# Ledger of designs, part 22: VHH binders against Nucleolar MIF4G domain-containing protein 1 (NOM1)

Target 1, 198 residues: Nucleolar MIF4G domain-containing protein 1 (NOM1), of Homo sapiens (Human) (q5c9z4r362to559)
Amino acid sequence: KKHVKGLLNRLSEPNMASISGQLEELYMAHSRKDMNDTLTSALMGACVTASAMPSRLMMEHVLLVSILHHTVGIEVGAHFLEAVVRKFDAIYKYGSEGKECDNLFTVIAHLYNFHVVQSLLIFDILKKLIGTFTEKDIELILLMLKNVGFSLRKDDALSLKELITEAQTKASGAGSEFQDQTRIRFMLETMLALKNND
Key: E = the ipSAE of ESMFold2; O = the ipSAE of OpenDDE; V2 = 0.75 times the mean of E and O plus 0.25 times the DockQ between their complexes.

## First folded at step 14 (VHH; framework vhh_gefurulimab)

Design n4 (from m1 with A50Y E64K; at its last look DockQ between E and O 0.91; V2 from the best seeds 0.70)
Fold by OpenDDE, look of step 14:
Parts: C-alpha cells; sequence; structure tokens
Structure n4 (fold): chain B 198 residues (1-198), chain A 119 residues (1-119)
C-alpha cells in the first residue's frame, strides 16, 4: 500500500512508463484482487479530494489506469470505475461541499478519453443528470461536455442529438425552479455548438 | 440468461461469400457492443470485428475490405458478411458481447459456427 502510494506520488509524464512498469511487476507478484483494491484505494485518495485536482495531474493518474487496464487486464479499469461510480453516487446523494463530484466526473471523462470506457457511459450519465436537472446537474453536464464533448459528437452524434432534445424539453419546463436561467442557456448553447461542429 | 447463437457457417470455395448471423437474447442488445472472433484449428482465438452500440465498426487488418459487420437491433441480431474468402479464413466463428461501458472487453460468447474455405 505504501509502495503504491509512493509510486502515485511521483507520477508524471516522464516517469509514466517506469511507474506503470513497476505496478505491472507488483501485479505479477501479488494477487490481482489485492492489487486492484490497493491501487483503486490509492487512486481514489489521490483523485477524489475536496479541492479541484490539477488537470494535468488528473490526466496522468487516469492515463496510468488506462495503461494498466490495457497491459494488466480489464479488471483494473473496471474495478476503478466501479469505485468511482459508487463514490459519485454517494456524494451526489448526500451532497458535498468540495470538488469531489467534479473530480469524479473528470475522472470519468478521462476514462473515456483514454479508451477505458465507452461513450455509452457518458451519455447515460448525462441523461441521468438531465433527468434530475438541478443547478448542480447543469454544472456537471457542462464539465463533462468541456472534457469530452467533441469526442462524443464524433463517436455518437445521434445520442448527442437526442440528449439535446431532452435537455431542451427539460429547460422549457424548468420555469421558476431556477433563479438564473443563464447557465441553462449556456448549457444548451454548448450542446448545440457541439452538435453543429466537429 | 444471456444467449448468443451463431449460424450461417458452412463450406465455401475460395473467393466465395458467406454471411454469418448471431441471434442474441437475454439482454438489451441495442446497448451493447458486439463482436466476431474466430479460432482456427491449432490457433488461438483472434479478433475479427466489432460494432459498437452506436454502430461504429472496427476490423482486424486481416479482414479489412472483405468482411462487414452489421447489426439489427430490432431483431437482436449481429451479422458478418464475409466476401472474398480465403483458406486462412477457415475457423470457428464466435459471436461475443462486449462488457457494458468498457471498451475492448467481452464477457459472453456463443458456441460458434464453422466456416470452411476450401477448393
Amino acid sequence: as target 1 above (198 residues)
Amino acid sequence: EVQLVESGGGLVKPGGSLRLSCAASGFTFSRYTMAWFRQAPGKEREFVSYITYSGSTTYADSVKGRFTISRDNAKNSLYLQMNSLRAEDTAVYYCARGIMYLRDAFDYWGQGTLVTVSS
């Protein structure tokens, strides 16, 4: 556990290969279950903080997951994803004063960017948020679109179109539930821009 | 229960064509990436093609330009159109279901259908 944490603490682009290699060796030396638990725990501790994690650092951590996912096995990414989703559900349900949700969403975004997860996951998440359609949901939608919007457009333009339609419908019914409609408009504009541009 | 049942295999001459089908049941077919794999005698199972839930397709280099993967969500069916068949295409062809939300991972397989390309 300490060893894994130490490796993550030193994680950077230049030493990515070295660190991933060392982790691979650990996977060879230990049970996959133990390693998955340990690695996931360490990653969650590193990535899911009350403060917004630096973008570059976040990307590096998720990239590492992607690398191990593809070199060690799919259980690496799957296990991590499960933890991320569970944590998100918990935080989303009970609320958080920090940036934990944002960090988790960013993690998911990069899991998509680094080819661990499919666009379907992203769309399902976005649809869910559109369904609840709170101010926080709008923020999270915008965050996701910022990170993966263009890729989503490329991967599944039809789902994006459907998502926009649903968002527009929700927006039209939101009425007085929102004190400020600016963010809703911005979200719709962002979606439409993605739809119309590659 | 998830079930995948391949059909359409048979004997064909080199240069010939064959269309494989995979009937899927027990899950929401339209939400899953589906794939074709093949295993020749004495060889390991190899990837042939997959089609995502959104219809995006990928092919192994060995079959590019010759094979076409498609799906009919209304029929819960996966297809593989194989043209310009070669002797080296001889194998048992398997239908596979992708793991939901994960890329390049598959969790269920059919029993396979034999394709024999011989003069």
Scores: ipSAE 0.806, ipTM 0.891, lowest interface PAE 0.5, mean pLDDT 95
Fold by ESMFold2, look of step 14:
Structure n4 (fold): chain B 198 residues (1-198), chain A 119 residues (1-119)
Amino acid sequence: as target 1 above (198 residues)
Amino acid sequence: EVQLVESGGGLVKPGGSLRLSCAASGFTFSRYTMAWFRQAPGKEREFVSYITYSGSTTYADSVKGRFTISRDNAKNSLYLQMNSLRAEDTAVYYCARGIMYLRDAFDYWGQGTLVTVSS
């Protein structure tokens, strides 16, 4: 446990190969279940907190997951993703403190950008947010699109078009509440720019 | 129960063509990435091609331009059109299902269908 946390605390782009190599050795010397539990717990504790996390540090932690997913085995990414999804469900159902949700969304964006997860996860999350369509949901949609929107269009332009259509329909029903209108319009403009490759 | 059943293998002369099929059942086929792998005797199983839930395709360099992966979501079926076959394409070909949401991760495999390319 403490060894894994120590490695994560030292993590940086220049030492990524050394840190990942040491973790690979630990995977060979210990139970895979114990290693997955320990690594996931340490990563969630470091990345998904109420405090804002520096963008580069978050990226480096998630990049490590991508490296181990491809070098150790898919169970690394699968175990971490399960924890991320469970945390998302908990935060969405019961709320979160501070930046916890924003940090979680940034982790998910990096998992996608680093080729651990498919665009389907992103679209499923975005469709859920469009379905509930709260003020916080609009801000989370914007956060995600700014991080991965271009990549989503490249991967699956049809699903992006369908998402935009659903958002337009939902906005029509909500457009009468004027305190939300500016952010709703901005969301729709952002989506249309992504569709049109702007 | 997830099941993947390959068919369409056989003996073909070099330069010939063959179309493999994989019938899928027990899951919502349209939400999953599907792939073909192959294994020649005495060699490790190797990637051939995949097609994502959205229809995007990727090929191993050794088959690019000769093989075409496709899917029919209405029939829950995955296909591999193999053209310009070579002796080195001889292998057992496996249909595989991707783990939902994960890239490059597969959790169910078919029994395989043998493709032999020889004179």
Scores: ipSAE 0.457, ipTM 0.735, lowest interface PAE 1.7, mean pLDDT 86
ESMFold2 (binder alone), look of step 14: mean pLDDT 89; pTM 0.901

Design n5 (from m1 with S56Y Y108S; at its last look DockQ between E and O 0.88; V2 from the best seeds 0.00; counts 0 for: pae E 2.2 > 2, grease 24.8 > 24.2)
Fold by ESMFold2, look of step 14:
Structure n5 (fold): chain B 198 residues (1-198), chain A 119 residues (1-119)
Amino acid sequence: as target 1 above (198 residues)
Amino acid sequence: EVQLVESGGGLVKPGGSLRLSCAASGFTFSRYTMAWFRQAPGKEREFVSAITYSGYTTYADSVEGRFTISRDNAKNSLYLQMNSLRAEDTAVYYCARGIMYLRDAFDSWGQGTLVTVSS
């Protein structure tokens, strides 16, 4: 536990290979279950906080997961993803304040960009947000599209087109209930630019 | 609960064709990446082809251009059209289901169907 936390606290791009190597060695010396539990707990504690996490630091922590997913085994990514999804569901319902939800979204975006998860997860999340269509949901949609939008178009243009259609329909039905329609328009403009490579 | 049942294997001469099928049940087929793997005698199981939930396909270099993977979500079925078969294609072919949301990870397998390519 304490050794894993120490390694994560020192993590940076220059020492990524050294830290990942030390973690691989720990995986060889201890039970996979204990290592997965310990690593996931430490990563969640580092990345999913009420405070905003620096973008580069978040990316480095998730890149480590991707490296270990490849070098140690898929159970590393699967265990971490399970924890992330459970936490997302709880945090999304839990509150609209603090940065935990934003940080979780960024973790998920990096898991997708680093090829641990499929675009289906991203689309499922985005469809859920479009379905509830609150002001916070719009902000989270924009955060996700900022991080993964180009990759989504490349991976699954048809699902992206369907998503845009769903968003347009929802925006039409949400006439004046939104205090400021500017965020809705910006979301739709962002989606259309993504479709057109603008 | 999860079942994957392959069919369509058999004996075929070099240069011939076969179409493999995999009938799936016990899960929401349309939401999963599906794949074909094969295992020749004395060799490790190897990747042949995959098709994502959205229909995008990948192929091992050894079969690209000769094999075509497809899916029919209405019939919960996965297919592999195998053309220009070679002796090296002789193997037991397995249908596999991807782990939901994860890339390149598979957790459910069929019993396999034997494909023999010989004169």
Scores: ipSAE 0.387, ipTM 0.695, lowest interface PAE 2.2, mean pLDDT 84
Fold by OpenDDE, look of step 14:
Parts: C-alpha cells; structure tokens; sequence
Structure n5 (fold): chain B 198 residues (1-198), chain A 119 residues (1-119)
C-alpha cells in the first residue's frame, strides 16, 4: 500500500511509463485481487477529495488506470470503475459539501476519454441525472458535457439527440422548482451546440 | 442465462461469400457491444469484428473491406457478411458479447460455427 501510494504521489507525464511499469511488476509479484484493491484504494484516495483535483493531475491518474487496464488486464479498469460508481452513488444519495461528486464525474469522463469505458455509460449517467433534474444534476451534466461532449457527439449522435429531447421536456416542466433558470438554459444551449457541432 | 448461438457456417470456395448469424438471448441485446472472433486450427482465437451498441463497427486488418458486421436489435441477432473469402479465413467463428460499459472487453461466447474455405 505504501509503495503504491508512493508511486501515485510521484505520478507525472514524464514518469508515467516508469510508474506504470513498476505497477505492472507489482501485479506480477502479487495477486490481481490484492493489487486491484490496493491500487483502487490509493486512486480513490488521491482522486476523490473534498477539493477539486487539478485537471492535469486527474488526467494523469486516470491515464495510468487506462494504461494498466490495457497492459495488465480489464479487471484493473473494471474494479476501479466499480469503486468510482459505488462511491458516487453513496455521495450523491447523502450529499456532499465538497467536490467529491465533481471529482468522481471527472474520473468517469476521463475513463471514457482514455477508452476504458463506453459512451453508453456516459449516456446512462446523464439520463439518470436528467431524470432527477436537480440543480446539482444540472451542474454535473454540464461538467460531463464539458469534458466529453464532443466525443459523445462523435460516438453516438442519436443518443445525444434523444438526451436533448429528454432534457428539454424536463426543463419545460421544471417551473418554480428552480429559482434560477439560467443554468437550465445554459445546459440546453450547451447540448444543442454539441448536437449541431458548433 | 446468456446464450449466443452461431449459425451459417459451412464449406465455401475461395472468393465465395457466406453470412453468419448469431442469435442472442438472456440479456438486453441492444445495450451491448457484440463481436465476432475466430480460431483456426492450431492458432489462437483472434478478433474479427465488433459492433457497438450504437452501431460503430471495427474490423481486423485481415478482414477489412471483405467482411461486414451488422446487428438487428429487434431480432436480437448479430451478423457477419463474409465476402471474398480466402483459405486463411478457415476457422471456427464465435459470437461474443461485450462487457457492459467497458470497451474492447468480452465475457460471453457462443459455441462457434465452422467456416471452411477450400477449393
């Protein structure tokens, strides 16, 4: 655990190859389960903080996951993803005063960007948030679209179109539930811009 | 229970065509990436083609331009149109289901259908 944490603490673009290599060696020396647990725990500790994690640093951590996912095995990314989703569900349900949800969403976004997860996951998440349609949901939707919107458009324009329709329907019924409609409008505009490739 | 059943295999001459089918059941077919793999005698199983839930297709270099993967979600069916068949295409062809939400990962397989290309 200490060794893995140490490696993550030194993680940077220039030493990505070295660190990933060292982690691969650890996977060879230890059980996959133990390593997955250890690595996931360390990553969750590093990425899921009360403060917003720097974008670059987040990307590096998720990139590392992607690398190991492709070099060691799919269980690496799968295990990490499961932890991320589970943590998100827990935090989302009970609320958070910090940026934990944002960080988790960013992690998911980059898992998509780095070809660990499919666009289906993103759309399912977005649909779920549109379903509940709270101010926090709108914020998270915008965060996701900011990180992966163009890629989603490219990968699945039809699902994006359907998502927009659903969002518009929800927006039209939101009424007095929102003190400020500005964020809703901005979300819809953002979605439409993506759809239209603006 | 997840089931994948391949059909359409057989003997064909070089340059000929064949259409494989895979009947899927036991899961929501439309939500999964599906793929074709093949295994020749004495060789390892190799990727042939995949189609995502959204219809995005990929092909191995060896079959690009000759094979076409498609799906019918209403029929829970996966297809592989194989044209310009070559001797080296001889193999047992397997239908595979992707792992939900994960890219380029598969965990369910059919029993396979034999394709023999011979003069």
Amino acid sequence: as target 1 above (198 residues)
Amino acid sequence: EVQLVESGGGLVKPGGSLRLSCAASGFTFSRYTMAWFRQAPGKEREFVSAITYSGYTTYADSVEGRFTISRDNAKNSLYLQMNSLRAEDTAVYYCARGIMYLRDAFDSWGQGTLVTVSS
Scores: ipSAE 0.785, ipTM 0.884, lowest interface PAE 0.5, mean pLDDT 95
ESMFold2 (binder alone), look of step 14: mean pLDDT 90; pTM 0.912

Design n6 (from m1 with I99L; at its last look DockQ between E and O 0.91; V2 from the best seeds 0.00; counts 0 for: pae E 2.2 > 2)
Fold by ESMFold2, look of step 14:
Structure n6 (fold): chain B 198 residues (1-198), chain A 119 residues (1-119)
Amino acid sequence: as target 1 above (198 residues)
Amino acid sequence: EVQLVESGGGLVKPGGSLRLSCAASGFTFSRYTMAWFRQAPGKEREFVSAITYSGSTTYADSVEGRFTISRDNAKNSLYLQMNSLRAEDTAVYYCARGLMYLRDAFDYWGQGTLVTVSS
């Protein structure tokens, strides 16, 4: 049941094959529903916390999801993604203190980079952040672009160009709401560099 | 109501060509990855090709270089140009719609169109 939490606490790149193999065995010994519920709950608890998670450890947890998504079945990724989307809605609607939002964005970035989700999810999230255009939103946009920007350009350069246009329009109307326009300028420069492959 | 309707199947000699079409309705076609699958008698349904919402394409090894997937978002249509057909390509070909965000998962399927390759 909660043996899964112990396996996740021990997870590292050198033991990834052993941990994933033990999880596959648990999937064979228990119902898929129970395993998906248990695994997703343990992963969300480990990865989406108020404190910063070490970058490598976060990546290893999401890589495990990708491995199981491909070795056990797409239901692993589907169940985890549903939990991620639910948590995103909650954080966006009700807010949270600490690093939960940053950790969540890093999880989403890794899901994209490890081929669990499509770029359309990333663009939909970025468009939502551009629509609200707060100082926190700008920092989250920069965090996402840092992690996946090159991949986004490669996957859908046209959507990236459209996103930049939307961001430029929002920036032109946002003068008095911000203490310092430097972060807005940096966001736009980052986007233009990605479009131009600079 | 989501509908996917395949057409263009038929009998063709080895080395010949066919063009399959899939007419889509009931959803915003341009936002979805679309794919072709096929199922030969007595075998499991297998992936043939996919084209993402943004136009990127993927092919099964057995058809790469011979088949070309394409889409026309203005006509809500998916296509598969099949060249250099072989007896092994004989199957019912299905049009499928991908999930919006999850990669490699499909939730709606057409009725299929039969392709027979024989001398």
Scores: ipSAE 0.389, ipTM 0.706, lowest interface PAE 2.2, mean pLDDT 84
Fold by OpenDDE, look of step 14:
Structure n6 (fold): chain B 198 residues (1-198), chain A 119 residues (1-119)
Amino acid sequence: as target 1 above (198 residues)
Amino acid sequence: EVQLVESGGGLVKPGGSLRLSCAASGFTFSRYTMAWFRQAPGKEREFVSAITYSGSTTYADSVEGRFTISRDNAKNSLYLQMNSLRAEDTAVYYCARGLMYLRDAFDYWGQGTLVTVSS
């Protein structure tokens, strides 16, 4: 655990190859299960903080996951993803005063960007948030679209179109539940811009 | 129970065409990436083609331009149109289901259908 944490603490673009290599060696020396648990725990500790994690640093951590996912095995990304989703569900349900949800969403976004997860996951998440359609949901939708919107458009324009339709429907029904409609409008505008490739 | 059943294999001459089918059941077919793999005698199983839930397709270099993967979600069916067949295409062809949210991973396989390309 200490060794893995140490490696993550030194993680940067220039030493990505070295660190990933060292982690691969650890996977060879230890059980996959133990390593997955250890690595996931360390990554969750690093990425899921009360403060917003720097974008570059987040990307580096998720990139590392992607690398190991492709070099060591799919269980690496799968295990990490499961932890991320589980943590998100817990935090989303009970609320958080910090940026934990945002960080988790960013992690998911980058897992998509780095080809660990499919666009289907993103769409399913977005649809779920549109279904509940709270202010926090709108915020998270915008965060996701900011990170992967163009990629989603490219990968699955039809699902994006459907998503927009659903969002518009929800928005039209949103009355006094929202004190400020500005964020809803901005979300719809953002979605439409993506759809139209603006 | 997830089931994948391949069909359409057979003997064909070089330059000929063949269409493989895979009947899927036991899961929501439209939500999954599907793929074709093949295994020649004495060789390892190799990737042939994949089609995502959204219809995006990928091909192995060896079959690019000759094979076409497609799907009919209403029929829970996966297809592989094989044109300009070569002797080296001889193999057992397997239908595979991808993991729903993870890329480049497959968890279920059919029993396979034999394709023999010979003069």
Scores: ipSAE 0.805, ipTM 0.892, lowest interface PAE 0.5, mean pLDDT 95
ESMFold2 (binder alone), look of step 14: mean pLDDT 88; pTM 0.892

## First folded at step 15 (VHH; framework vhh_gefurulimab)

Design q1 (from n1 with Y108I; at its last look DockQ between E and O 0.81; V2 from the best seeds 0.68)
Fold by OpenDDE, look of step 15:
Structure q1 (fold): chain B 198 residues (1-198), chain A 119 residues (1-119)
Amino acid sequence: as target 1 above (198 residues)
Amino acid sequence: EVQLVESGGGLVKPGGSLRLSCAASGFTFSRYTMAWFRQAPGKEREFVSAITYSGSTTYADSVEGRFTISRDNAKNSLYLQMNSLRAEDTAVYYCARGILYLRDAFDIWGQGTLVTVSS
């Protein structure tokens, strides 16, 4: 556990290959289950904090997951993803005043960018948020689109179109529960810009 | 129960065509990436083609331009149209289901169907 944490603390682009290699050696020396638990725990501790994690550091951590996912086995990414989703569900239900949700969404975005997860996951998440359609949901939708919007359009333009339709419907019904309609408009404009390749 | 059943294999001459089918059951077919693999005698199983839930397709270099993967979600069916068949295409062909939400990963397999290309 301490060894894995130490490796993550030294993680950077120049030493990515070395660190991933060392982690691979640990997977060879220990059970997959133990290593998955240890690595996921360490990653969650590093990436899911009350403060926003620096974007470069987040990308490096998720890139490491992607590398191990492809070199060690699919259980690495799967196990990490499960933890991320479970944590998000818990935080979303009970509320958080910190940046934990933002960090988790950024993790998911990069898991998609680094070819660990499919666009289907992103669309399912976005649909869920459109369904609840709170101010926080709109912020998270915008965050996701900022990180993966163009890729989503490329991968599945039809699902994006459907998502926009759903968002428009929800927006049209949005009333007094929103103090400011500006963010809703901005979200729709962002989606439409993606759809139209602007 | 999740199940994949391949059909359509058989004997064909070089240059001929064959269409494989895979019948899926026990899961929401339209949400999954599906793929074809093949294994020739004495060789390892190799990737042939895949089609995502959104209809995007990929092919191995050895079959690009000759094979076409497609799906019918209403029929829970996956297809592989094989044209310009070669002797080296001889193999058992397997249908595979992708792991939900994960890329380039498969966890369910059919029993396979034999394709023999011979003069």
Scores: ipSAE 0.795, ipTM 0.887, lowest interface PAE 0.5, mean pLDDT 95
Fold by ESMFold2, look of step 15:
Structure q1 (fold): chain B 198 residues (1-198), chain A 119 residues (1-119)
Amino acid sequence: as target 1 above (198 residues)
Amino acid sequence: EVQLVESGGGLVKPGGSLRLSCAASGFTFSRYTMAWFRQAPGKEREFVSAITYSGSTTYADSVEGRFTISRDNAKNSLYLQMNSLRAEDTAVYYCARGILYLRDAFDIWGQGTLVTVSS
């Protein structure tokens, strides 16, 4: 455990190949279950915290998952994804403070962009946020679309169109419950730009 | 309880056609990527075709243009239309379910249906 955490704490772009190689060796030397448990716990602890994490550092941690997913085996990504989904459910149900939710969403965006997960996960999350439609939800939708919107259009334009329709319907009913309609309009403009590839 | 059951295999002459079916049960079929794989005697299992939850299709080079994958979400069924069959297509064909949300990974497999292409 402490060795894996040490490797992750030192992770950077220049040493990515060295760190990934050392982790591959550990996978060869230990049970896959023990390594998956240890790696996932360490990554979640490093990336999904209440404190801000530099965006490049977070990307590098998730890129490591993608590398190991493809070099060691799909169980690496599957185990990490299970933890991510459980954390999302907890945050969605009970809320969070600080940057934990933003960090989680950035992790999810990177998992998608690095081809570990399917767009269906992104759409499921966005549909949930559109359903609850709070001011925080709008901010999280915008954060996700900023990171993956172009890729979503390329992967599944039909699902994106359906999502936009749902968002428009929800926005039409939201006026009396929102203090600031500007953010809602910006969300809709962003979605329409993605639909039109602008 | 999660099950994939293939059917439609059999003996067919070279140049002939065959349609495989896979009946799925115990899960929400429409949300999963589904795939066909095959294994010829003495060889490793190989990818044939996949169709995503959104309907996008992928084919191995060896079957592209001859095989067509499709799904019917109302019937929880996956299909493989195989045309212009050749002796090299002889194999046990397996239906596979993708791991939810995960790319390029499959966790549930059928028992397979034998396709024999022979004069």
Scores: ipSAE 0.467, ipTM 0.734, lowest interface PAE 1.6, mean pLDDT 85
ESMFold2 (binder alone), look of step 15: mean pLDDT 91; pTM 0.925

Design q2 (from n1 with G98D; at its last look DockQ between E and O 0.01; V2 from the best seeds 0.00; counts 0 for: pae O 11.6 > 2, placed apart)
Fold by ESMFold2, look of step 15:
Structure q2 (fold): chain B 198 residues (1-198), chain A 119 residues (1-119)
Amino acid sequence: as target 1 above (198 residues)
Amino acid sequence: EVQLVESGGGLVKPGGSLRLSCAASGFTFSRYTMAWFRQAPGKEREFVSAITYSGSTTYADSVEGRFTISRDNAKNSLYLQMNSLRAEDTAVYYCARDILYLRDAFDYWGQGTLVTVSS
């Protein structure tokens, strides 16, 4: 754990190849399960905290997952994704400590942008947020679309169109529960701009 | 119980065509990215083509323009139409399933179907 945590503390774009190579060697020298548990725990602890994390630093940590997913094996990405999904489910059901939810969403966005996960995961998450349609949910939808919206349109324009339809339906039914409709309007405008490449 | 069963392989002359099928069961087929791989004797397994849950397709350079991947979600079936076959296409062809939500992470494989391209 301490060696893996040390490597992650020094991680940067210029030393990415060296750090990933050292982690590959640790994977060869130890149980794959023990390495996956250790790496996932260290990454989650570094990236999914209640405190704000610099966006560049978080991106570098998630890029490492993408590199190891492709060089060591699919179990790296699968194990990390399992932890991410479990954490999302817990946060969604029981709440979070602070910026934990925002950080988790940023991790998910990077996993998608770095080709570890498919757009289907992003759409499933967005559909859940649209289903509950709280003010926090709208903020998280906007955060996700800011990070991955263009890529989603390229990958699956049809699913994006269907998502917009669902959001429009919820917005129509939600008019009486919101005093200020500006955030809902901005969300819908953002979605339509992404669909139309505006 | 996840099962992938390939069929449609056989002996064909250069320039000929074959259509491979993969019957899938034990999972919600429509939500998964599916792929074809092949392995010639004495060589490593290599990527041929993939089709995502949303229908987007990818091809290896060596087969692009000659092979067409498709899926029928109503029949839980994956297909590979192989045209303009060449001797170097001779291999066992495997159907593979990507892990849900993951990219490039194939966790289930069929038994394979042999394609022989020879005079």
Scores: ipSAE 0.397, ipTM 0.707, lowest interface PAE 2.1, mean pLDDT 85
Fold by OpenDDE, look of step 15:
Structure q2 (fold): chain B 198 residues (1-198), chain A 119 residues (1-119)
Amino acid sequence: as target 1 above (198 residues)
Amino acid sequence: EVQLVESGGGLVKPGGSLRLSCAASGFTFSRYTMAWFRQAPGKEREFVSAITYSGSTTYADSVEGRFTISRDNAKNSLYLQMNSLRAEDTAVYYCARDILYLRDAFDYWGQGTLVTVSS
């Protein structure tokens, strides 16, 4: 655990190959289950913080997961994803005053960007958020689109179109719960821009 | 798990007052619009009142001026103060979580509490 944490603390793009190699050696020396638990715990500790994690640092951590996912096995990414989703659900449900939710969402976005998860997961998440359609949901939708919008359009334009239709339907009923309709409009404009490849 | 539990119902005379409560759990209460509905015997469920997460309120015409909806986010509680009660107010009253302020888009409901207005 201490060793893994130390490796993550030194994580950078130039050190990525070395660190991933060392982690692979640890996977060879220990049980995959133990390593998955240890690595996931360390990653969660690093990525899920009360403050917004620097974007580059977040990308490096998730890139590491992607590398190990492809070199060691799919269980690496799966185990990490499960932890991320569980934590997200808990924080989303019960609330947080920090940036933990945003960080977790960003992690999911990058897991998609680095080909650990498929676009279907992202669409399902977005559909769920459109379903509940709170102010926080709109923020998270925008965050996700900012990170993966173009990729989603490229991978599945039809699903994006359907998502937009659903969002428009929800937005049409938006009322006094939103003091400012600007963010809703901005969200729709963002979605439409993606659809139209603007 | 999301739970809504109504309380405060009972028998009251016409012109009387009653205060209903709804205890919410399993979600961030302050993020959601909440609403009261009621269903009288042999009638369809009808909208009574709603309060947004920001505190904006709306009422059905039949209860406007007599009922007051409020919330305490610290206590995860929704309230309905009912004054000048009438026989036609007799119904089971339900607390509901609103997905969006649409009056028809609710994802969770309480079990209801019976209010009987009778002389």
Scores: ipSAE 0.008, ipTM 0.238, lowest interface PAE 11.6, mean pLDDT 90
ESMFold2 (binder alone), look of step 15: mean pLDDT 87; pTM 0.886

